# Designs tried in a protein design chat: VHH binders against J-type co-chaperone jac1, mitochondrial (jac1). Part 3

Target 1, 176 residues: J-type co-chaperone jac1, mitochondrial (jac1), of Schizosaccharomyces pombe (q9utl6)
Amino acid sequence: FHSSSCQSEAKNFYKQFEGDISDPPPKGPFDIDLGALKSSYLRKMKTLHPDVAQGKDAALAQRDSAELSKAYNTLKAPLTRAEYILQLQGINPVSEDISNSDPEFLMEIMDVHENISASRDSPEKLLQLSQENQGRKVQEINEIRKAMESSNWDSALLYVNRLRYWNTIDKILHDL

## First folded at step 14 (VHH; from s06 with N32R)

Design t03
Fold by ESMFold2, look of step 14:
Order: sequence, then structure tokens, then C-alpha cells
Structure t03 (fold): chain B 176 residues (1-176), chain A 119 residues (1-119)
Amino acid sequence: as target 1 above (176 residues)
Amino acid sequence: EVQLVESGGGLVQPGGSLTLSCAASGFTFSSRYLAWYRQAPGKKRELVAGITSGGSTVYMDSVKGRFTISRDNAKNSVYLQMNSLRAEDTAVYYCATRVWSKYTYMDVWGQGTLVTVSS
């Protein structure tokens, strides 16, 4: 069975920036002009901030600013943007077992963890691993872009799950 | 220069065994995973087995229990022991790795070694 798309009936995160950014895939590109998004966010937030709100009570301004902030933070990062786009398509973006279904990915995951463990006491090697992981993230983002713009939602889900993993690795390396 | 050289392929009867070798040079062998891939006529290249820098292994389902991957860091070599060979295992077998430079990488492939399983 299809699930209903209740997010399309509520305010769409893209619609909160209508006129300032493109529509989501498949109608528009995956990439967003981040400068335009940030400028739009800052301008709209300034008029909605509780201290500046005119003709509204503070509770309504607080709710509206929280909604705008949620939309901005979701769209500004490739992973959360991609997860949101999948949700718009009625697809649950979370998969707990992606590594078990792809032996090449499983091998790469295991190798990364082994290299991190072996490099824990070397700032130079940890920097190298962080640089490599940034390259992995860029590659997954490129594959997400291709999949989303060709409406290949199964592939998009695959690459979103891969990107999520590399984001976790990036955080591990940053926090060491 | 990064190089992978496969050897050990040949003609073998069904049920027979072969050992493939991959000699590596031009990179820090002990810090990189290596893998065996194969490509049969008319089919896409596919992963057969891989071994991480720390010795962890993965295998495609159809070769589990028949093939064993191993590495010898002292010889900069990776091996694929293939037992109970079947006609479906006929393919060119390639050794492969990924070598990084900061934010970018190069996938490195050997020239391939032919395994033919036939009466």
C-alpha cells in the first residue's frame, strides 16, 4: 500500500523559501544555492524573531521561527536534505542493515574502522583519514544527486544510507 | 608507481583447485584493503572476495566455503585459494585496491589472470 504524503499537505520546507530556491527533485535539482538559502533564511527570520514580531503574539512568532529554522537546518546539509526529499516521496530514509546487503561497502566500513583504531595516536594519520572520509562523502553526494535527478529512488536511498555512515565516521574522527 | 600483478590462472577440471596470487608494489600495502574481482564473458565485473588491512574478510555468497582470501604483508601479496571449482567460476580474475591522496583516490586494477573450468 501507498502511504499518504502528509508532509505535502503541511508547509513544505522548500515552500518556506519559495522564490529564493529551486523546487526539490524530481522537478528541480538536488543542489541548493546555499548563499541564497542562507540569505532568505536570515531575512525571513529577522521579521519572525519574537523581539521584532509586529502584530503577532510572541508564542506565534516563536512557533513560526522554529518551523523556519527546522526547514533551513534540514535543507542546508546534503544528508538531511536528501532524507527529507525521500520522505516527500513516501520513502523511509532509515535502513539499519545497508552494510550487510553490500559486501563491498561492508569491507570498506571494516577497513576504515581498523585504520582509525590503528591510527588513534597519530594526529597526522587521523588527518589523512579525515581527508579520505571527506572524499567518500563527496562521492556519495554525487551519486545521490544523479539518482535524485533521474528519479531513481532505490539508488538514492542506497547512497543516502552510505552518506549517513560516512557522516558518522566524520564525527568520530573530529571528536578524537 | 602503483602496480598489481596477478598470477596462477589456468585450465582446471570441475572440482579442482587453483591458487591465485596478486603481487603489489608502489603503496603502503599493510594499510590498504585488497580484493579479488572476476568478469565472465558477457557479464559485469563482480566482487569475489576482499580482505581488509586488519585481516577481516568478505565473500560473495556463491564462493563462501570454497574460496579463501589471505594476505602476506611481508611479501606484499594477496592470495585467493579456490577449491571445488565449477564451470560458473570461469572468468578473468582481477586484483584491486584503492589508493588515496588527500581527498581523492585511484582505483588500481591488475591485468587479470584467466581461470577456465572445463573438462
Scores: ipSAE 0.657, ipTM 0.875, lowest interface PAE 0.9, mean pLDDT 88
Fold by OpenDDE, look of step 16:
Structure t03 (fold): chain B 176 residues (1-176), chain A 119 residues (1-119)
Amino acid sequence: as target 1 above (176 residues)
Amino acid sequence: EVQLVESGGGLVQPGGSLTLSCAASGFTFSSRYLAWYRQAPGKKRELVAGITSGGSTVYMDSVKGRFTISRDNAKNSVYLQMNSLRAEDTAVYYCATRVWSKYTYMDVWGQGTLVTVSS
């Protein structure tokens, strides 16, 4: 989980890859060219390697490498990227009480859990549930994209919370 | 064809009772949640009650203790028992579900049934 602490001293993750990737919403798109991001990461990491970083403090190089890796790992995944973008807007992406704020989602969650429980002994049914869950994730990502690119941060937060939950469902299904 | 058909709406006096029915066809009924929505004139559509495949229920606060959602899988039907009806319950009531096909889904709505609570 991303630290709720203000990124006060840490370089903005998007800025670490400046020139290689687009700006975050609302200035840029939610989607990132993951190939470009990876290429940028590898190129920059190479420069931080002890064999190349002649004359730099080894401790500093290690710190910079760690920060770069954190930036890369945060931006490469839709959920962590979205959470980070919310943080850039000063919004804490903490999950609200779903029962009071999103009764439709609550109903869906309850239904999914019941279906998982009822399908534990059927690989075919579990596969179906996995596919449905992938569909849910895609839907939430699309809504996050729309919300963030239009600076609708309340909606973005809602869909981020939903996406987070569906990711937990993936883990449950994977472990069965 | 996937379809939901509501029935049971009508005129009722305040304090009265009414039971709505929704008949489903064209999908595996027992594996899906079902819900009742309502839309009053000039207002947004809102969730009234939902029931999961396993029979768990969700209600909006204003109808708790007065409305009861239930399902009969053998009849492919969902019901909304409405007691102690109030003028503010006047609305078109809709039955709804979500049907999945692999990675995609379709939201299914009935045509709606009008409930009027008036003296």
Scores: ipSAE 0.766, ipTM 0.910, lowest interface PAE 0.5, mean pLDDT 92
Fold by ESMFold2, look of step 15:
Structure t03 (fold): chain B 176 residues (1-176), chain A 119 residues (1-119)
Amino acid sequence: as target 1 above (176 residues)
Amino acid sequence: EVQLVESGGGLVQPGGSLTLSCAASGFTFSSRYLAWYRQAPGKKRELVAGITSGGSTVYMDSVKGRFTISRDNAKNSVYLQMNSLRAEDTAVYYCATRVWSKYTYMDVWGQGTLVTVSS
């Protein structure tokens, strides 16, 4: 039984994949080898399966598999990964709305919503808006990477909040 | 080719009024936001006001209540009505927009128009 199954290791999602992925920023990169992460997840999940839990408490194995799944799902997506890294730094990733303090960002958000509303009957225009939004997300992810690898946590929080807005736009476009 | 051309700058007394115009061409004007920026000597360029494709507006705090941005899609033009002008409003004013090509964008700026507020 590894110390990785203790409450401390469950709270640090990176430790659940120790040896298979790099440490989080600032010690390691923001980006994760998603193939390595998935492979590690699948291998570790197999050892937690009830049929192969040799010498383990079955209830503990099920709790450990739930914690591993939560860690995997958090780390595999850039937004939830970045939010988790901020939490590791003691920063609440859900903070004051940056749109109130950044008129340029607010204007861009409002304009996107207005264009979506105006384009509801045009699959071609909706595709264009979706492509633009994917470009916005990539730009925010690049800024998050730069900020976290430079230990600029205030900037990282700013860009995480911006990425969250663009994820909301994705959801709106998907629901159309 | 995307182009923005500002006009309407000049010398005005404190407390006076001035209207700036921005004529746009080379993109679908009605679907893009436009904004006015300004830059005084030795200062950073700063957002003054913006207007979305649907007519929603934003303003910097120091001009709120004094400046009004508007657009006329039939003329492909954006306007900045500047009232109660102060010496601190002296700057070169630029019109700007963002145009997209799939996953990337280009910020487009005009050449600027000088506003001088002096007695």
Scores: ipSAE 0.656, ipTM 0.876, lowest interface PAE 0.9, mean pLDDT 88
Fold by OpenDDE, look of step 15:
Structure t03 (fold): chain B 176 residues (1-176), chain A 119 residues (1-119)
Amino acid sequence: as target 1 above (176 residues)
Amino acid sequence: EVQLVESGGGLVQPGGSLTLSCAASGFTFSSRYLAWYRQAPGKKRELVAGITSGGSTVYMDSVKGRFTISRDNAKNSVYLQMNSLRAEDTAVYYCATRVWSKYTYMDVWGQGTLVTVSS
């Protein structure tokens, strides 16, 4: 009696918000209406609340709620959304050693770190570096958008990795 | 006006040496990385060497041990010493940097200098 444990196939995060948000690339745009996403999330969360879920197993409701929250939190941010989209394509968004495959990016990273180190005692300079880093993030997001919408997944992966790194720079600058 | 001007290109025999120079103007040179790119006929432009504001260097694998990038902040100049030149090094070489203005940047390129390695 092989109890086929129906592992409930984790519902695609986009499907959880079906009808409220667009399909993922390449069928839909990379950008999502974040307002619509949030509204959808709140509406659905309300229905999953134990007070409203008449007769449903509290444990199941909690699980569903947690899944919905995970979906929302993943899709709301460009980086995590992009990573998820890559996963949907069967691509591991965590690439190995960026340094060997992208010498240009390596140079930029090195330069940024040196500039941060040199600017530690200057709030004005740190602010400037923060602004520049925001600019970098915007650029990477734009490239991700273009790549994903054109189903260029190799490029998308490259830019996702870059974006991930720039996010780490934000944290460094914030902690300074 | 932000500008990069390359010089030093020319015809050289295999095994020969050249030194390229790039003079920069119109921006704070010392705070920016500089890089040399090249574009061979029918090929994409590629990074040859880069030097950070702090003097760290990056090279493409094919030029490691043969090419040396350096900078002189006092002269607002970056250099590429090319030794043991090969036919495959034939390309237009460009000096480049990125200049930032708040949240936006501009990539700055020179006009390029032709390096021809031929017997």
Scores: ipSAE 0.783, ipTM 0.917, lowest interface PAE 0.5, mean pLDDT 92

## First folded at step 16 (VHH; from t03 with Y33W)

Design w06
Fold by OpenDDE, fold request of step 18:
Structure w06 (fold): chain B 176 residues (1-176), chain A 119 residues (1-119)
Amino acid sequence: as target 1 above (176 residues)
Amino acid sequence: EVQLVESGGGLVQPGGSLTLSCAASGFTFSSRWLAWYRQAPGKKRELVAGITSGGSTVYMDSVKGRFTISRDNAKNSVYLQMNSLRAEDTAVYYCATRVWSKYTYMDVWGQGTLVTVSS
């Protein structure tokens, strides 16, 4: 009894919204119309609702709904979208040890942590640091866009790792 | 006006020592990292050494143990002590920092100072 493990071919998240959003880089732009994505998601979710899915296996509908939600949540945010695009290219987006490959970035990270530590008792300074960090994120997203749209995947990976780190800094600042 | 001005470059023999200085003006010096870069003829600009606002340091592997970056906040200055100089250290050396205004930043560079290591 060879249980052919039907490895459910994980449907490409972009294909789930085909016709409503553009193709991923390098065929399409990195940026997605988030309004169009949301509208597509809501429309498709309505069709998967147990009350509407008359005759379909409830378990299958639930699975499809969960997958659709995962696809939507992945594509809606720049970082998770970029990570997913790298995966589509066969690249592991997991952060390599940044310390050895990017001394400039290491210096910036160290400086940011020191400034956060020095500013713990100053709401005004923390606000300033938050604004700066938002600026860093925007810069990395721009670089990711350029890199992915030009099929420079090594650069894309570098900037994705930087963006991931700046997101971590956001969390730290919000917790303070 | 935000400005960085390098000094201390010159001709030195292999194995010799040189100290570079950079004077900063027009921004809050103590809250920013500072760095030394160099560019040799026909090569890309590269980070040599950096120092954070808190005094932490980073170095290029080829200069570790030979070069030392330091800062004096009272004088708004950053220094690069270069020992055991080699021919390969010949380059224009630049002082640099990044200045922020809310969500935007500006990279600031000095004019550079030439270091020539030759026998």
Scores: ipSAE 0.805, ipTM 0.928, lowest interface PAE 0.5, mean pLDDT 92
Fold by ESMFold2, fold request of step 18:
Structure w06 (fold): chain B 176 residues (1-176), chain A 119 residues (1-119)
Amino acid sequence: as target 1 above (176 residues)
Amino acid sequence: EVQLVESGGGLVQPGGSLTLSCAASGFTFSSRWLAWYRQAPGKKRELVAGITSGGSTVYMDSVKGRFTISRDNAKNSVYLQMNSLRAEDTAVYYCATRVWSKYTYMDVWGQGTLVTVSS
């Protein structure tokens, strides 16, 4: 609730780890030192634990620890981190109205689904598809990094939407 | 080892037809998408048509109804039938695919075949 810098829908999760991680793009890098983030999170959680005689009311400590956990879980994963950064820029990362009429991407999507369907009884082929999809995710993350660090927000939104799709494919493959 | 070889380009009159062929080798053809791209001098390369491993197709708007992509997995070949050709279709046409090695890929392009549409 840092009301002077945080509105009802756009909280500043980076400020919860101020001094321990860099600022978000465009001022800082997209990548986060995950070790520093985790260390900061664990240290701060230690003082907020509601059942270890902290100096706060138990309900207040639980609220603060839930908010810290939400910030940590959002920033530690590239997709949710990127979505949050877009929100900081006033861009809706999951807007239903965003049009992605891209025949190259559509072809890739259709081909992936066709290969999964054809391979559902072959663990070896499913492993290959999973490895390929991990490569797709890494490439989208690289493009997100480049776009955000160059303040190319339209490109960043495009690649965030592509990464979200490949995360969904990852789940499909793991659930087979 | 991975190779795409285009053929079938040439000079054709407006309203005419051409069939482009692309012979592929060095990868598992039947499990990969293939596509035709084109590039006119001084312009950016653009997708013309694509075909998935299962035979689903995509086309750019300006060629829909005039061009047809197809594949023959037994011959490791992909084709582009171009009908009702226009001057604007003049370009070098490239066959392309994506080849994977575990977590990484390489986009593979042929050398191209020139299509010139002129009176």
Scores: ipSAE 0.709, ipTM 0.898, lowest interface PAE 0.8, mean pLDDT 88
Fold by ESMFold2, look of step 17:
Structure w06 (fold): chain B 176 residues (1-176), chain A 119 residues (1-119)
Amino acid sequence: as target 1 above (176 residues)
Amino acid sequence: EVQLVESGGGLVQPGGSLTLSCAASGFTFSSRWLAWYRQAPGKKRELVAGITSGGSTVYMDSVKGRFTISRDNAKNSVYLQMNSLRAEDTAVYYCATRVWSKYTYMDVWGQGTLVTVSS
């Protein structure tokens, strides 16, 4: 019990930066001061650097640095941050494909793929599609923020799944 | 100026047919999805049918097999063929699209065209 509780609390990504960033929703905001997060991460990583630790302490420092890096990388990006917050609420962030239950979203998805395919030879049009997709991501992030700060976890899950899809589109466009 | 103009609404008997048209201007029609929505008295506006830039379609369940959405990119127009009309199809029908300016968008709606299905 206690060991599991301590391990769970030690793996709480927000607690690894306690004092440097605000609490997660619903207690605190969804947004994180990324500058504060990065500064906290870099400062803590210096104390775990191999040049400071030796022997058995070096092995523990390597494990601790991996945990800190996982926490940092999770919290710095809106999608993984939102997925983590859902997990803190006991909600599985991986959900069914929402396109089948939302015909408007399905239409948007199909239209984006068709436009990417039609634009593959036009850097100007691909840039336009990338800008539009960034706008889609911002809109979904705004809805996630609103939902989580109002403790509307069903809506938060919905918008997290939509953001995940637009992140996939962003990767497709980036890799062209 | 971005504009959608519907036409073709009217009074029809149950079991009848009607074709709605939507003429678009002021944006790149061929690269945008278009959709028909409807709003019945006392009800929320709901998606009826949509068509992507490449011609893929979606339909609400209650109109599948009865309604057909199509587009003509040469005429900047989208159509809704409505067959086997029922009293429940009575509504104001709206043509809609989404227009982007870099990172932001606007949803654009037509003024609507009334379809009344009554004996």
Scores: ipSAE 0.701, ipTM 0.891, lowest interface PAE 0.8, mean pLDDT 88
Fold by OpenDDE, look of step 16:
Structure w06 (fold): chain B 176 residues (1-176), chain A 119 residues (1-119)
Amino acid sequence: as target 1 above (176 residues)
Amino acid sequence: EVQLVESGGGLVQPGGSLTLSCAASGFTFSSRWLAWYRQAPGKKRELVAGITSGGSTVYMDSVKGRFTISRDNAKNSVYLQMNSLRAEDTAVYYCATRVWSKYTYMDVWGQGTLVTVSS
């Protein structure tokens, strides 16, 4: 269901950092120079500061600042960046029912939850599970990169959904 | 060495039954999921059935109610009981798992066992 979410005329997040970061896939790489992104963000934020924005409407400056921050926070993380890129392609990154579309992933999810439950009283085992989960995330990010840079958006969506789930596993493990 | 070895394949008539076995070695068996895949001539490899470390199972729709995956941790083995076999079940069946080393994993496959369903 490609819901063409009419991204409102909101300025493309990549365009906000034009000249400092590369274009999004498929024109550019999935990976972003995070240092360059941060530097660009800070530089631009400084210009929006009330002390520097002489004569600009304070409300407008605040709005622009908020938008810039949203852009930065979206692009800096692989998952949110990937979701945003899908949106730019008119693809809703909301996950479909995993049970019907990805039985292998379903099995892995079930196994991970069972292992977490069985390891609650073992810090060593929990550490191991955390490491494994990091490995899963890295793998999904790599697949997202390959898929997006080759304009394979169906595959990209699949791996984005997987990555999203693994991030939730991180939270679960962290809270134990 | 991490290894999976399948057995039990053969020729069977439609409506017949067959049990596949997979023996595992070289890793902690009880902590890992196991699965059966199959590949028919000219088709892609597909997941047939999986079983988690805790014993939860998943099946492809076409084999639900006919196939049963099970595991025996004491024997480091996984099984696939196949009932009411059909011609379309003809394929090479593979046992598989994923083993982890810190941040990296390796997918492990057996050599496969041929199942032929024919009158």
Scores: ipSAE 0.779, ipTM 0.917, lowest interface PAE 0.5, mean pLDDT 92
Fold by OpenDDE, look of step 17:
Structure w06 (fold): chain B 176 residues (1-176), chain A 119 residues (1-119)
Amino acid sequence: as target 1 above (176 residues)
Amino acid sequence: EVQLVESGGGLVQPGGSLTLSCAASGFTFSSRWLAWYRQAPGKKRELVAGITSGGSTVYMDSVKGRFTISRDNAKNSVYLQMNSLRAEDTAVYYCATRVWSKYTYMDVWGQGTLVTVSS
């Protein structure tokens, strides 16, 4: 009795929107038409609605809907999209020791924290720091794009980790 | 105009000491990190030492214990004290910082100063 463990091949998130969005790097661009992605998502969700899904087990429909939502939410944001692309390449996007391998980044992180601490009582300075952080994020996204589109995955991983950190800085600044 | 100007390079014997200076102008010095980079012939430019606005420091492993980065905000200057110099420390040394304008930044580099460690 060979229990064919139907390993439900985790459907590639890009494949779920095939024909509506471009292929992932390096075959396609890093950037996605977010409008097209959203339209595709909404169209597909409509077909998964219980009222339309005549005959499919409600549980299956719910599962498919959840998976589609996960795919959409992953691809719509640059960080999560980049992390997913790395995973498609068999790379774990979470690296433990950023500090030892990237001294420049460590310096920047330390400097940003010090500046935030020094600016806590100045809304104007905090605004400036927020703007700078947005600039950092844009830069990292650009570098991720270049790296992934050229199949430089080591560099991509580096910049993804940086982007992740800058997102954390956004949260800190927002909570202040 | 934003500018960094290095000085203090020269010829030194192995085991010798040298102090590099970098004078900054055209930006708010006290709010920015500063760093020393070096580039040896045929090699990639690398971070040697950095100092944050708050005075925290980072060093590449090969210079730890030998080099010291410091800053003087009153003089808009950053320094690199290099002790126990080795032949492998031979390079052009650059002072650097990043200056921000809202959502954009500019990397600023000096012209560099040559350090030659030779017997």
Scores: ipSAE 0.778, ipTM 0.916, lowest interface PAE 0.5, mean pLDDT 92
Fold by OpenDDE, fold request of step 18:
Formats: C-alpha cells, sequence, structure tokens
Structure w06 (fold): chain B 176 residues (1-176), chain A 119 residues (1-119)
C-alpha cells in the first residue's frame, strides 16, 4: 500500500489570486496592487466561510481558507513577497554568510548600531535614525524591484537580505 | 557644500608605502562612516577600506594587514595608510561617504587620486 503521499503541491500564492493581481517577476512587476489583492482575498474568503461549507467540505474549506490567508499575508508585504519570489526561483532567501560577502553592508550595519547606541537618550536623534532607516528600506525595495524584474536573482537576494536586516533595525528603534 | 577632497596619490615602487588623505567639508563628519574605494583600469569600483563613526573598520581581503584606514574628527579627515604596495594596487582611489537628510541620502565622492605602483 504505497501511500502516495500526495504532496499537495503547495499552490503558488500568485495563482490563488490569478486574474486579480499580476504575475510575479520576471513576467510581471514586483509591486502589487494591494487594494486589488485585498479585495480578491475577501471575495474568495467569503466563499470559504464555514457557514457555506457543510460536513467533510468544511474541513477542506478551512484548509483552503488557511492557505489563502497565508498567501495573502505573504504577498502583501514587500519583504515576504520578495522572499517568496526567490523561493519560486528555487533560491533560498536566507543567506548565512552576509558578513563576508558584503563588506559595504557590514560597515553600514555597524555604523547604524553605533549610532543607535549613541542616540539612546535622544528622542530627536532616534527619530532621525528611524527616518534614515525608512529611507534604507525604500532603497532596498527599489533595488529588489529592479533586480527581480530583470531576473538578476543574485542581486535580488543581496537586497532582500539587506531589507530583512533593516526591518530588524526598525523593530529595535521602535522598542526604544 | 558637501565635499570630499583626496590627496597623496602618486608613483611608488613595489613594496613602497603611501598615505592618502581625504578632507571633508559641509556635513557632520563625526556621525558618518567614511570609506576608501578604488577603481583600476577596466575593473569595477571596489571598497578598499571603511571606518564607521565609532571607529570600527572593514577591509577587503587583499589589503588586510597592509592597509590601515583611520580618521581624525578634529580635522574632518580620513586617511589610508598603504604599505607593501603591489602592482595590483594601481588604481584611482576615491574617498566616499553617505549623508542623510531625513528619508533621503546623498552619496558623496571625491575626485579621486591616482596611485601607480610600478618598478
Amino acid sequence: as target 1 above (176 residues)
Amino acid sequence: EVQLVESGGGLVQPGGSLTLSCAASGFTFSSRWLAWYRQAPGKKRELVAGITSGGSTVYMDSVKGRFTISRDNAKNSVYLQMNSLRAEDTAVYYCATRVWSKYTYMDVWGQGTLVTVSS
């Protein structure tokens, strides 16, 4: 009895919203109409409501609902969207060796941490650092967009890792 | 006006030493990282050495142990001491930093100084 583990081929998150959003890079743009995505999500969720699903169908509906939610939550944010796109390309978005491969970024990271440390007692300085960090995030997102849309996946990975780090910095600054 | 001005480049023999200087003006020097880049003929610009506002340093592997970056905040200057120079170190060297205004930044580059290592 070879239980063919039907590895339910995890449905491509973009396919779940097919017709409502554009294809992922490089076929489509990196940016997504978030309003359209949300509308699509809500419309589809309505059809998966437990009140509509009876019996064995309810469990399936719940599973589908969970998958749809995961898809929505992944695609709605630039970082998680970018990571997912890399995964679609067979690229692990998590790189362990950031420090040796990107000395410029390492320098910037060290500098940011030093500045944060030096600014802990100054709300004004912390605000400034927060603004700068937002600027960094925007820059990385722009670079991710360019890289992915041109199928430069090595560059995309680099900038995704940077964006991930800046998001962490955002949290640090918020907690201060 | 934000400006970086390099000096100290020249012709040197292999094994020789040279010190590059970069004078900064027009921004808060002490709060920003500074770096030296170089561009050899036909090659891409590359980071040679960087120094953070707190004095932490980074180096490209090929210059580790030979080059030393330092800064003098009182003089608004950054330096690159280059020892045991090799022919492969021949390049135009640039001083650089990034200055911020709220959500936007500007990369600042000097005009560069030529270092030629030749027998």
Scores: ipSAE 0.805, ipTM 0.928, lowest interface PAE 0.5, mean pLDDT 92

Design w06
Fold by ESMFold2, fold request of step 18:
Order: structure tokens, then sequence, then C-alpha cells
Structure w06 (fold): chain B 176 residues (1-176), chain A 119 residues (1-119)
């Protein structure tokens, strides 16, 4: 038998924006109204800005503004948001290597890298690969949403790990 | 119009060999991975072997050392050489790939070719 944990409520990034965004899964949706999040962030930053606060209040405001920025940057991106939600559930979001246990995923990862390497001198093919990768990311995000809203944390972890690989591919393609 | 056609299935004795072929059309074969799956009666379909566009391969554990996947981009074909066949390898074998259109894909399957390993 488990009871609710007061510890998770005390340092919850979602609590920094309480009243402005929905609760995290499973109570609320995975998706966040990014407009509402940004509006809440900017409003709260105005009251914490170092130029407004003086003395000891300035030191506390600077610490609090750094914490608010970390919460904002974590929640605004699907991957870091999902990783944070897993942490709220007591699940380590960092996995060693899932490719050893899923040869289909390993094959797809290898194939993507090979296509990138073969396409380095073709902007048209690199654009195609980037579009394909955005499609992969959307699909993983959809699976994460379904899993978290159904409290299927094993599946959520699987798809978070897959999304992390595709985010790495995005960075590779962007940096070419 | 995307099509995969398997061939080469048949009846073989345990310990025998068989080569499956998959002819592909309607997509850019050289830029896509291809794979062989199999489905035994009453079982779920499972990956047997895969080959990437650059020729890297993966195999399920039970076929390592016995099966070899290869591709010929000039003929738009992928092959599965099956050696040291066992009764457990009896299944319908399917060729598969994934074809992309911008942000979305379609998984493409052939109709399958039956391999029966029986004494």
Amino acid sequence: as target 1 above (176 residues)
Amino acid sequence: EVQLVESGGGLVQPGGSLTLSCAASGFTFSSRWLAWYRQAPGKKRELVAGITSGGSTVYMDSVKGRFTISRDNAKNSVYLQMNSLRAEDTAVYYCATRVWSKYTYMDVWGQGTLVTVSS
C-alpha cells in the first residue's frame, strides 16, 4: 500500500507554474499549452529580475530565477519534459543501451546513419532525411503521450529512449 | 505500386539449405533497409534478419551462423541463404521494408513464401 508523496510536490517543476498549466501525467495531459507556459514564465521572471531586487533579496531572486528558467526549459521540450515526468515517477530516464535488446531499432538507427553519411553532398537528400526524422520524432512523442496518460511507464521509458536517439539525429543533421 | 515478391520457398530435409529471394519495385531500393520476417502457424511474426542500405546486418539469435542476408542493388533484390535448417525454421517467410513520404511512412510486406523443414 502506497500513500501520496509530499516530497514530489515540494520540488516539482510543474508547481513553479501552478495555476497556469495543467498537472503532469497521469493526472493531467502530457502536452502543455506552450503559450500559457511562456506567458507564465515571462510574468514570473519580471518579479524575480535581478535589476528589480536589491541586497539579500537580489541573491534569492537570482537563485529563484535560475530555478524558474530550468523548470521552463525542461517543460517546454517534449524529451526533457518526458524525462522529468519519469523522474517524478521514480524512474531513471537514462538507459544504458536499448539497441542490444531490439534488433529492429538497431537496424533502423544504423540505416539512418548510413544514409546521412551517403547523402552528405546532397542538400536535397539531407532535407528528405530531416523530414523523415521529424516524422520519427512525432511518432515517438505520440507513443509517449499514450503511454504516460495510460500510466504505462515501461512503454513510456522505451519511447523516451527512442526519442532521445532521434533528437541526436536532428542535431547531426543540423550541424552538417 | 510498391511491391515485394518473395520466392524460393519449398520443402527441405533437416540440415538442408534453401535460398529465398525478394524482388522489389516502386521505391528507391538502394536507400532503404530490407528484412526477412517469418511466421510459424499459431505464432506471431518475428524478425529473422535485416540488412541496411549500407550493408550492415542484424540477425535473431536462433539463426546466427546458419542464415545470411544479402542484397543486390543492381537487381533490386534481397536474399536469405538458409543453411543447417531445422524443423523450427518451418514458417511463411516475408520480405519487408519501410517507404517514406516526407514525414510519414508505410511498412510494405510481400505475400510470403512457405518454407517447410520436415523429414
Scores: ipSAE 0.694, ipTM 0.892, lowest interface PAE 0.8, mean pLDDT 88
Fold by ESMFold2, fold request of step 18:
Structure w06 (fold): chain B 176 residues (1-176), chain A 119 residues (1-119)
Amino acid sequence: as target 1 above (176 residues)
Amino acid sequence: EVQLVESGGGLVQPGGSLTLSCAASGFTFSSRWLAWYRQAPGKKRELVAGITSGGSTVYMDSVKGRFTISRDNAKNSVYLQMNSLRAEDTAVYYCATRVWSKYTYMDVWGQGTLVTVSS
């Protein structure tokens, strides 16, 4: 049983959780109450559970549950949330211009890769690098929050691309 | 205590050369990037050159081919060789690095050394 879905509401990920979470920037904050988001997701998913639905309702429930899951997974993580907000503003969130145009950032990226390579046989040094990278991610998230809440979309795009690089580093470190 | 101490600044004629030095202490020098920044009067501080822990280098466009950054891990020192100096290179030059404590960092700056390019 669901009555909240309209084609326009289903296409906007924030609208799928209307009443349970705040609007996106610039109207609302970048941060989301993740507890409220998870509670809303679980409650709505129980109504849409494919194993409970029958016949034509089962096919519709599968489509709606897939869209709800996509919305939840997008909004719960800072990078994908920020990318989605940029898309709402008509901005392509994937840009490769930053590292070619920012020698400070290029230097930091190269230094991180060199330190990882030099530390592959040292669990203690790899832990240190992972902790440092978590700090980099937090810093970029703080800058994304500031930029989006002030409608500075050029800065928001810049910091989203920086966060994406650090997420890649995080993945490299976890896969070692 | 983390310290960076620059030296080697002075007055030099256009077309001349100068070598800046930066002595570092209080952190694991060999695992950190180091950089030279400069600040001319009335302008924002800007990156001039940087060198990674593994020796990779970056340069701002206006100094490429004229300036060379290098490091000597045995002496905990970073150098900036400046050749073909121009009036617009006049600035206070700062050595800088980033020091981490788990999840947070601090950018560390030296006191600066003045480079004046004038006839």
Scores: ipSAE 0.714, ipTM 0.901, lowest interface PAE 0.8, mean pLDDT 88

